# Designs tried in a protein design chat: VHH binders against Uncharacterized protein F14F9.5. Part 8

Target 1, 296 residues: Uncharacterized protein F14F9.5, of Caenorhabditis elegans (q9guc9)
Amino acid sequence: TSYSTSNGIRLMTFNIWNSGANVENGQQKIAKHILMVNPDVVALQEVYANVTRNLTLMLGHPWVAVERNHEYPDTAILTRHVLIPNTNLSTSGAVGVKIMLRTGFMIHFWSLHLDYTSYGPYAANNKLVDKLDQIMAGENVGRGPQIYEILNLPMMKKWMEKVEDVPIFIAGDFNGPSHLDWTEQTKKIHGDWVIRWPATKELEEREFSDTFREIYPNVVSDPGITWSTVNKFNPEWNYTIPEPQDRIDFLFYKGPVVPYQILTYSGCEKPQRIPFHSKNDYPSDHFAVFADYTFI

## First folded at step 1 (VHH)

Design n16 (framework vhh_7sr4_2)
Fold by ESMFold2-Fast, scan of step 1:
Structure n16 (fold): chain B 296 residues (1-296), chain A 127 residues (1-127)
Amino acid sequence: as target 1 above (296 residues)
Amino acid sequence: EVKLVESGGGLVQPGGSLRLSCAASGFTFSDYYMGWYRQTPGKQRDLVADITSGGSTKYGDSVKGRFTISRDNTKNTVYLQMNSLKPEDTAVYYCAKSLTPYGSFYERDSPSEFDYWGQGTQVTVSS
């Protein structure tokens, strides 16, 4: 167990906004930005039929993909490394797989997209509810159960038994903030709420580390907002109320790795807000997040 | 177990008023946002109004300023006060319980955000 910077991996999570449909040449732009970031493994969300096939063709050799086992995959994993046959796992909100890196190191990797309904920040910031139990009831319909579903899969339990030898990563769009981000220090910008969001809290209780908050522990100076690049006002209220801006795209890890860098990413050109977004170079309404890790 | 029962529909002349009521049972009413939708034959259901547990409201553009949604959490009832009724308001009106406690903000105006619907009550505005 020795720290080494020569054996590093770059992981990325990227919600691709209806598979690039909202931006001109969206799929080509998705592939372009993946290549610019140059990750080893990518968690994708909002992936629909035929998208990963098109993306791997555009990315070129040696890129391969695995999709959630569903008619509409929604989540997928791209990698320039080896997908281990017959290790694919699917849940209602996620896809997981074992990957062998070119270095010979193995990882277990999840891409997730949690339930988008009952979006807590809208309810909290706009005072749509008056007690915490109502927020938690919303979390318990989709997002909370989906995290428990991943953690309680029999095969995931086997991966957890080996985590001290083979690290596990959980990356994706949680459709909810971190319990680390809605604290006493930030309540004034969150409708006076302090909320211990259950999806991220459950991962912490299972001893997963939030890579961004580990590297940037101060939520006030380093909020790390990932949603949204283009949504500044809520279209469901005819653009009359502000969209909550939150960090909802996360890279979690457990096992023998050390993160040393993390960034939010939206390309080199600032995305134009809705409705002026169609020619944006960066094709998503989410920031991508990528991080660098070294194996211990 | 979940049941929504509408009442108060009927025939009214243009310019008249009606008050619809929806009695709910089988769930924690105060935790869910409630909606009124309407449907004319051959068309999809359209949002008339919704109300959150905290009392925040949203209205369809065609009824804003004329209709008022309200709720009584002690009686497990949601109401729709309909004023200045027009012939184009003629429809079957449905009470609906949201799928989640405060609904989806990504698809708030979609009927898919509601998991239980009443049987519907006919409102006819005609002379």
Scores: ipSAE 0.014, ipTM 0.367, lowest interface PAE 7.1, mean pLDDT 87

Design n17 (framework vhh_podentamig1)
Fold by ESMFold2-Fast, scan of step 1:
Structure n17 (fold): chain B 296 residues (1-296), chain A 126 residues (1-126)
Amino acid sequence: as target 1 above (296 residues)
Amino acid sequence: EVQLVESGGGLVQPGRSLTLSCAASGFTFSSYAYGWYRQAPGKQRELVAAIYGGSTLYADSVKGRFTISRDNAKNSIYLQMNSLRPEDTALYYCARDTTVYGSWTYSTEPDSFDYWGQGTQVTVSS
């Protein structure tokens, strides 16, 4: 059976790894994989200036884009639908906008890329720290405050007042795992840590749903790893420690929609790992994540 | 007292035209954007058309058939509906958007539909 787009939407989040600079013809490959997935709206991360302009030219009419209002945007939203004028919002690491779908349904959509420094899984997974407070200190520098900023923006509070009529989506690279993924059941593969990661926990407390974990509630059988497709060892540690494998790219939603499918995506060919990545067909070190929702 | 009042609904045959009007009172009309929404039986409310300053937006289902316009001197917005189809049958609502007429790069009041009319019924039937 096929599904009509008249009462459904496909959303995608895609960290494009230095705007495709790490692979040959990277931007063309980014556009190719977006077209293969065929989403309605795309959250992009690691977006350099003018990249969305190039991507929309490659994707063709009717694709349009909005970038975070900054000299180096980092985050952007692409859509085949209509961006509502004067509704774009920018915070530290995120861009949000109101979108009118061709069907007339409206959504509020965020693309985010949270702070990448003090990555907790490096320390925890390799037992480099002995106190939870050391890991939480890293979370309290960037990632936690950035989520707080989005949720407490006066404009976002107005979107929340209308959430029962207009759904809100928050999609992107959190640079941190989910509190739902680092549990007693997964403790052995996480350096004996159970960690309630603050960014995802804060969204749960505001009643946003984690689409992947809702559809796949068993973290052991369905880990949903999104990073890394190309790194075996951490280059920042002189290749002396293994690169942690985590689900750090999320699709969150709140409001009158129901998810019915979610997938991690890296194209049809397994990406070659560093240093042999330059000719990879799939241009990112992150898996993309896409999900299908129906309106209630 | 902020008020939006729709008029012009009714029963029309397929292929005919109908014009909806929305009269606004109790605030500075020219400062805001406006939209027309509809809700068919058993369906969610959907945006049909919106007007943001000089820009107009249309749902795919009505593009090329419906035209939204505004008259600041009369504090009114209009929806001209041509080539009506049975699937256009719905209760039509006028709504005020808090979006200010600013640039793409600056908005202090995001899109939020804070005032709604009571609705006007449009029935397309033979």
Scores: ipSAE 0.000, ipTM 0.173, lowest interface PAE 19.0, mean pLDDT 81

Design n18 (framework vhh_podentamig1)
Fold by ESMFold2-Fast, scan of step 1:
Structure n18 (fold): chain B 296 residues (1-296), chain A 125 residues (1-125)
Amino acid sequence: as target 1 above (296 residues)
Amino acid sequence: EVQLVESGGGLVQPGRSLTLSCAASGFTFSNYWYGWYRQAPGKQRELVAAISSGSTLYADSVKGRFTISRDNAKNSIYLQMNSLRPEDTALYYCAAGKYSLDSYWGKTPEEYDYWGQGTQVTVSS
């Protein structure tokens, strides 16, 4: 029984940790947790070849998928609604598509997975860099350019022209925090850094809204951490340095919708940390994030 | 004395599988990130895969076919190579790198501190 209401949709973003390879029966567990959340549309990251075919078979009719047009998809979109033919878009880090909900409402939806090299929070929190320019150099290698690539596609510019009628969602693993989360209020837990992270800042400047931070504006009381469920201490430092915990999985929107609920999700039992993770019921090292929106 | 020793290379037919192993000694295994690089004749060394504490990075040409893993109890890194193609023919190197400024994840060969001798993988009919 998978239905969307005439006034609402549930969207989910879910990094599936090497396509479920790190957990026993991982793909079956991924499908199970998607069904438990009961979303209308899912942004997936860390998608290997043939994984969406397996997942849609496990999810059953009417679930369908679109993958980034690449021999290694990495990003994909699952939905119980209609993928509009010949509307898929691919960039170096993302896949986008037009979806017609069973209600007749249309949305434009992106699943993204930004570059994971030169991870800024680790360098900043452990004081491995002395200058902000060094952190920003890391952002300018992949993550910043990948956001710019999405926003400057000719077809995306056409979607933006119609955004007052058809909402646009950008969901996924940004491999970096929000500029809204690394502020004066939180600098004590971030190696004394206040950083205006460029990927999320660029989306804000293009008037996209961060769903979690809109519903939970207090970063201190509601940090909304999404990474990691299993990496709590860094094994490369013999567990002597805590692994940075950050909100790096986001649901952004623009257009005629209003969010009214958002949750981070890791199932019903606490995941065991690395190296005891192989039998975890929840198959990812990321929290999933899902949100409910109503159409205006 | 730091050592990285690769094993598991050989001659295989297209479509087959090989597992490469890298045994590390002489340093604290958990203080380093690790990478597999390859070098075909006349080419520069290129990244195949890298691994930290549960995070992995793959070259586009091998994503979905190759899997990198680590075994901290054995101080070893593995590269499981499936669906091998003639284009995968190269000398494969294990590398270890420690964090440095401007390079959290070793993406280029010059960012790695230690290298093994290499093991030859030849994919040919």
Scores: ipSAE 0.000, ipTM 0.119, lowest interface PAE 20.5, mean pLDDT 81

Design n19 (framework vhh_7yz9_2)
Fold by ESMFold2-Fast, scan of step 1:
Structure n19 (fold): chain B 296 residues (1-296), chain A 126 residues (1-126)
Amino acid sequence: as target 1 above (296 residues)
Amino acid sequence: QWQLVESGGGLVQAGGSLRLSCTASGFTFSSYWMGWYRQTAGNEREWVAFISSGGSTTYADSVKGRFTISRDNAKNTVYLQMNSLKPEDTAVYYCATHPRSYDFLSGYSEDEYDYWGQGTPVTVSS
């Protein structure tokens, strides 16, 4: 028999591209695709005010949400399970919470959206910079510190102390590639750079596993690109420079679970690229990523 | 919904000073690089200054040493202190977030700018 939610869990991360504003009926389409994937928990990015309230209304009972504790949340978590009161955590780029599944199993879950400025792959892929420090500017000032902030939050340290009993998931849009993806084997498509991207490297050093790369260890045969579904050429150079295509949306885990399936998702119809995207059935410029885990 | 509201523009004489303010809402201000751009009639928008989420600053050569960009994350506000103003500084000044694809070495496109204010006019006379 197939695994089900009764002894496993489906997790999804989904950057919803300006809260669905870039396609016709975007929020309705976001809700539709969440229901089609049928996840237990969803990490959302690019969430603006009132969007999670609209989405939970569209998804129906028993869906609930928690947003980053800020007047403009950007990150949120949706689940059909129970949000444990007084376990909400917020940082500059993330929201975390403890969830109790219908089965009684508990997880700690983070949705993150790291700083998107000074996007390193664009500069590196097009050979626009000749020094590593220029590529790393966004990593060292924004994205790296945001990962450090999550990992060094006092309550997160408590979650880490219990990780052998209660797994921790970190899911979201990292706005940067994996150090596992920019290697000697791939440098020819990355402007001749081999880069150990700090955010994913820090999670590896804290013994989090990259679900996609664990299931698909060969970066050449299984790149797992998540950005972009619609951006293929950079408009800043009159569409003459290819937009870097990278895996920047990740599902990380630590603790007593085993992943057995992971997919990138953009619905059943190929999204039309910019500028023909307004009627796309799939409402995002990111692939969603979802994975199935079994508890041990 | 996102919003950027600029203030502090106006008429000033050459050699004078103005302080522009831009208050942000609808996005995670503290996580974003913020910038000031300016546009004169018939010309494309020109970058003036950027400030990173961590407070590091960069300036266009035309304003370096005269303008200072700063931010107050508690107020969700970015500032541009303009000193020793010249008639050539006359423009509409726009507050914006740093676009994802932007790099000083790669250039810009208006379509890539993430969030924009409505602009505040600055006129430097004589």
Scores: ipSAE 0.000, ipTM 0.102, lowest interface PAE 20.4, mean pLDDT 80

Design n2 (framework vhh_8pnl_2)
Fold by ESMFold2-Fast, scan of step 1:
Structure n2 (fold): chain B 296 residues (1-296), chain A 122 residues (1-122)
Amino acid sequence: as target 1 above (296 residues)
Amino acid sequence: QGQLVESGGGLVQPGGSLRLSCADAGFTVSSNYMAWYRQAPGKERELVARIYSGGSTNYADFVKGRFTISRDNAKSTLYLQMNSLKPEDTAMYYCAAIRYDSSWGTEYFDYWGQGTRVTVSA
């Protein structure tokens, strides 16, 4: 037997690196790669004003979009399905909406982009800090509170009450690794740190499942790195400090679905690293992540 | 806001040694770590060594085994002991105090020293 995407859903998360500004024909390339992956719903991050309008025009009918309600949207959701009116939600780092699929199934879907400042892996991996409290202080300024904000939004609490009937997905750029990835087995490549990263741990405590780690439970053999396709050294320090390579783009789910495959994606051509990136076919410094689920 | 004052630079022959000092000139710095940077003529500033508030240290690969960073809290002084000096070590050496709660999108320094010149020449 084989699984079929027509009896399920393909979800994608895609940080589009300054809305495609860092590569030639970036927005056209973003649209091209979305069409190549052929998802049902896309979580986008690094979305500037009017970018989703341009992308939906390039993707064609029936693609529609919703952006976070802000002058700089940053997060957006694209779908080939139906956005349910008056279900749009916005927080400081995310946009959520209810979607009706052509199959008649309903989902609740979040696109998030958590705070990028005080990046924990950079501090830990490059030994910029010597105490866990210093890393956790960075997590407690933006990323942790932003997850808390999503989970404690009144309408999200109502979505959670119906989760056994209508699944909830939280997809996006967490700007931090999973607590499942920085373990005793991996501490030697993480500056001898075992860190229970709070954003992903809070989602697990609320019984969301990490799709990649569920399908690939071995963090050593299947790291699933999503940052970065092009940035191998930190430019702030004259390229002398290695840029941490981590899985920071996630697809979380809760409710009556079962994932059956997940992939990291950077197109068909290996991206050229910085500073040779401007002509890259794949327009992002993040791998995209897409997964297939079946409804139960 | 604060002031860091570097000293100890000079002219030395290849294979020689120098000890640089960075004095807190009466200012308390609230720093996550202190570091030595250097800048050769026509080049970007580069990290040489850092020491964290807890006392752990980190070094650039090009100075490992040759340079030692240390701090004397009683004297409010940061040191860089430089051994087996090479012509490639010729640069202005800067002392910096850095806080973790800075944005990683831009390198932030609480305090930046004026520099001390090291010349390694035969």
Scores: ipSAE 0.000, ipTM 0.194, lowest interface PAE 15.7, mean pLDDT 82

Design n20 (framework vhh_7yz9_2)
Fold by ESMFold2-Fast, scan of step 1:
Structure n20 (fold): chain B 296 residues (1-296), chain A 126 residues (1-126)
Amino acid sequence: as target 1 above (296 residues)
Amino acid sequence: QWQLVESGGGLVQAGGSLRLSCTASGRTFSSYAMGWYRQTAGNEREWVAFIYSGGSTTYADSVKGRFTISRDNAKNTVYLQMNSLKPEDTAVYYCAKEYSPGRTFYDLSTGEFDYWGQGTPVTVSS
């Protein structure tokens, strides 16, 4: 007999590095690590056609998936719970859906993969630009507009109207750091730049909370790096200059939940750096991030 | 997401000329440095030329003064004009784009995200 029903959820975001193509048995390893983390809902990025079908088969019942509505989905959501029919939303960089948990609680959930072009940390850390406007121009190519696209979608505005009853999560690869991470305290490791990155700043202005930074407010002691597990030095410079290491994979929330745990994840074996990565047990060049929340 | 499609290769006599094209599809191209690499049979891939977002160019010593890299941002295309070709220029030629504004490049040989083509073969006879 049961004494209680769980009212907590585990959410994960996981960029799967070209759908596992860069490591041997990559899709099997992706499914393995999802099962090891044991999440309720997973935001996936770098998802190619038919990959979620294969992953769902490997994960087994009751796992189901929804992909962004595009020939090359790129973003997808996996869950062991119920996808509510006709609630799928697609934008240029994201897929969103309403999920009913087995507890009867509902959530609205987004998986996003923002534009990877004009990557600001490389330009800033290597002092390739001398004006903030040059970095912001890069943010305005895709990443900034893609966040505004999600927030201004008519159905998303309706989800926001109900957020005090049904929480909203936005999870994924932002291809940019947090404005909370590039501060006066960290400028020495960021080419002497303090940058208020617009994608994460816009979510803060809409009253979304950055789960990692809420639980770990000290950016110096708890940087929470998610890029990269395997790219530590720029390979085109024969590994002679450092690849910027940043937290670019986020779990944001708004509504009646409280986070109580968050971790970066790369499995139990240390990934070998590029070019020695092909036999890595952990199949991604990103750390995954997972967090536990309680409903209130 | 990007695809790169190389074209313009072929057979040419020593002293002749060829123009290679690489057309990018996907997101905005003008912010990126673009480059050309080549691979000869039995050898490692070597870089040939780069053109940066600001229009600056750099060349490998072996091709300097003979090859010219250029770009047409309106057509999302980068070109390699090859003059005074030598038998030693025989190779498969690949184009690549940088990861972000800077100097990191990707090509077909690394298995990395962003490039999608088989290269274009160039054979210089005699």
Scores: ipSAE 0.000, ipTM 0.149, lowest interface PAE 13.7, mean pLDDT 82

Design n21 (framework vhh_gocatamig_d2)
Fold by ESMFold2-Fast, scan of step 1:
Structure n21 (fold): chain B 296 residues (1-296), chain A 124 residues (1-124)
Amino acid sequence: as target 1 above (296 residues)
Amino acid sequence: EVQLVESGGGLVQPGGSLTLSCAASGFTFSSYALAWYRQAPGKKRELVAGIYSGGSTVYMDSVKGRFTISRDNAKNSVYLQMNSLRAEDTAVYYCAAETRLSWYEPGTSDYDYWGQGTLVTVSS
């Protein structure tokens, strides 16, 4: 269905769970849900080779894609707008590009998928560690360095110089929670931990805004969980303990835009949990997140 | 260089008891969660009991009240005290160490380290 935004954009981030391999007709379902959300730009994670070609064919004209420059792309960007030639950037966990919207507004857009190993919430919530330094050691091997890599690219520094004219968005699966979500108020559900997670904290220090937390500042009433739709209990412990449920998929922005709504999305049917997931209409183990912004 | 070595398996009568031990080396034991898994012939490997670095424990429903998992960080060892053993408990028992910071995808059971297993037979 048509949605017109003369002064705005809808952005979506969507981890597509092994490129839809875990559900029947997964890629068709991914395309279906993208069309139902009707975004302008989509950050994708868990993208295998040839998947964006299949998705753009299913989405139809004018959808185009850019993938991270790697044999296994993992991250990609889909858009109904114009990808500016020779502006695509790749890092170990992300792809970025300059997009010209049909409205004539320009944006710089990143899709990221940070390192999934040494998942901090599992260690913290299940009391696997007793010192903060043990959690930070896990953050410092992949996720932290990957954020630093993006922010320190020469071209990204050029984008930052122009951010007051052209907004920058960083969207994706951070494989870690926000420092804004693991506070004194949420301690009891996080293994009694208050943790200032470094990836999101670094973005805050560079003056990026967390769209969800800006619109929903109360972490207790509006947790905004994005992981997981299907994995509610830890399967390695025979489902006897809960799998940590966290907001790990984010839409960050910097520059002359104002967000006015954000939603987590898993379609119209409640996904069946593992192991009964194969016929799920919603093809991911992550909620998608989408937000609407108005240009200033 | 990392090793998990199980011991204590054997033949026991129904209603009897056994204590399994797992000795660990080559990693920072106190930082890891440890678990006991078992696999009967022709069946999938299943979790029996687990213990986190902080001492919290989990148990499979069929062993709750009968089995007790414990750890000794000074000895780099984890134990499984098995009481009121049943024929259905017959299996090879494996010790596993999970990284304190690992993330597990549904449908995969990749642990940092596994032992070679010790056979427990419950038979009259």
Scores: ipSAE 0.000, ipTM 0.143, lowest interface PAE 14.8, mean pLDDT 82

Design n22 (framework vhh_gocatamig_d2)
Fold by ESMFold2-Fast, scan of step 1:
Structure n22 (fold): chain B 296 residues (1-296), chain A 123 residues (1-123)
Amino acid sequence: as target 1 above (296 residues)
Amino acid sequence: EVQLVESGGGLVQPGGSLTLSCAASGFTFDDYALAWYRQAPGKKRELVAGITSGGSTVYMDSVKGRFTISRDNAKNSVYLQMNSLRAEDTAVYYCAKQGIYSDRWGSTEYDYWGQGTLVTVSS
């Protein structure tokens, strides 16, 4: 069944793998896949300087962009709608902005890319550590603090005060799984670990909803893997161990919207795994994720 | 202070055997993965074998079936038993302690390396 999008919004999160550098014609392919998905707003990760300028030129009018305020932006937001002047916010791992949709509805939107070092699933699945405190030490030096930074930014606190009127979305590459995904039911495929990953747990405690897990509550039948399209074996130890496959790209929301569909996306052609990836039509090593919401 | 001390290298004839030992101190040994790397003259450093804190092992293809990595947590030591040695195995062998753990690309954060022990396979 098709759903009407006339009074709705499509949001996408898309890690663009070194700004398309790993695939032939990568930036053109990034723009192509954004147009194929046809989102209203896109959270981008792995964005290098001037990449959003090139992408908006390829996407055409009325696409506009905002980048994290840094020499190397890493995160950016693209939209077909209006960026409200002087509302952009930057933290160590994220960019946020207020957007006015063509419908007149307003949203607050974050694109984030959390710390990539000390990758917890790799350590847990390969039994590189044997104590939960070692995993949490990795989470507590980058990813956890970066979520805390966003949520405790003074302007973000003001956005939270108005969340009943203006919804807030947090979208991006968390470089860690959801606490909803590493449960007793999935222990066997996660190196016998149950881990309450702190970044997603913190968002749940602040009453943000995980769009994918809300629509697909069964983690066993609907894992929603986003890492990775091309990296199936870990380069450490000469590609002899499996790379953990996890859902690490999320769309979170809070406020007067209802999600009604969500999909993981890698285009129409199956990506070839590393090292055969250079001619892939889909230019990323992450699945993109997009979701449709209606305003209440 | 973290210390890794390799021993057991030497001159051996083709087809011979050697056991390398790595004595570790200055960290909670049981909690970390350890690995053996080697570097031959004029070549890049390469992973030979690794062992996780839980005892799972990984080997490079050219040594699989000939080399065995093991650990003794009571002695804070990791070992590399090398059998059926070939001239191509000639290298300086390094013991490495993994950092906390790798990024998602599998880039090892082996922040500490031992001084190495030379293995020469020749007649």
Scores: ipSAE 0.014, ipTM 0.290, lowest interface PAE 7.8, mean pLDDT 87

Design n23 (framework vhh_7b18_3)
Fold by ESMFold2-Fast, scan of step 1:
Structure n23 (fold): chain B 296 residues (1-296), chain A 123 residues (1-123)
Amino acid sequence: as target 1 above (296 residues)
Amino acid sequence: QVQLVETGGGLVQPGGSLRLSCAASGFTFSSYAMGWARQVPGKGLEWVSYIYSGGSTEYQDSVKGRFTISRDNAKSTVYLQMNSLKPEDTAVYYCATSYRDFTGLYEPSFDYWGQGTQVTVSS
């Protein structure tokens, strides 16, 4: 069966690595790669003040943006469709909004960037901790509470009540792996750990679907790594300890849509690793992720 | 307390015109965006047009150039002028507002729909 763009939507999540500050002409390169992917809606992370204004000017009409309501926005949503005024929601790690697509469909869309501290895969992969409770302590300080904040927001509960008619998307940098990726099949490369990471597990319990893992259910053959394009070793240990390579950028959905394609993206040129990254054409240390859905 | 009352629907021949009106009350009309959505028989709910508080407008691709949204803040009324009507425009049309619930606890706007007004384009 073929899916048409006339009743479909392309969504992208893109951590823009300090708003493009780590590469030459970074903001122009961010805009270029967004245009090359040609999405309908983009979740952005690591967004500094005024960056979305610059990006929308570079992308041109009809691109518009909404930022998390904070001095440091960090998360933002870009779209070439219609942002509905007074529907934007902000939490400690996310921004959400109602979008009306020019095709007539409506969606609720979240861009998130969860807490980056106490990164669990680093401790687990290098066997720096002996007990699961030590890893979970890190998850329970920032990332877990931030997901729970989004899901328990009264307005979000109302979006959930209408999800059968208007789909909800949650896209962004979770700063943690999926419980679907740290399984018995992948135990050997994860310090012998099987870990049910709480942020993604909570979304599963609320019946959100992980688009990448739905399309590519085999974690061994299709790991879908999104971090890092440039950072392969931990600098704190004189680059002698490998930096964990994980899928931490996700596109989740719930409601009347069907995904039919998902890809990780880093442009046409292979990014050069640190310290030779400053001239990279692709401006991020994360892969972008984009997916195509059709409405049902 | 928000009330939206739609009028102006009816029967029309293909190529004809209709003007829909929506009288709004219960909020500061001039401060909020207004829109129209439709339920086409056999299809889901589709937005049609949107007008911001400042007067800028947006249209769904299938109606652009044929439909015109406008507002009269003194009358707290939004209008949809529908020209060159097609059989596929047959639908129940709903008025909506970007106004949030006064409690601040419920999902914001486009959930504040009127009763709807039936538009039938017959050949």
Scores: ipSAE 0.012, ipTM 0.524, lowest interface PAE 8.6, mean pLDDT 83

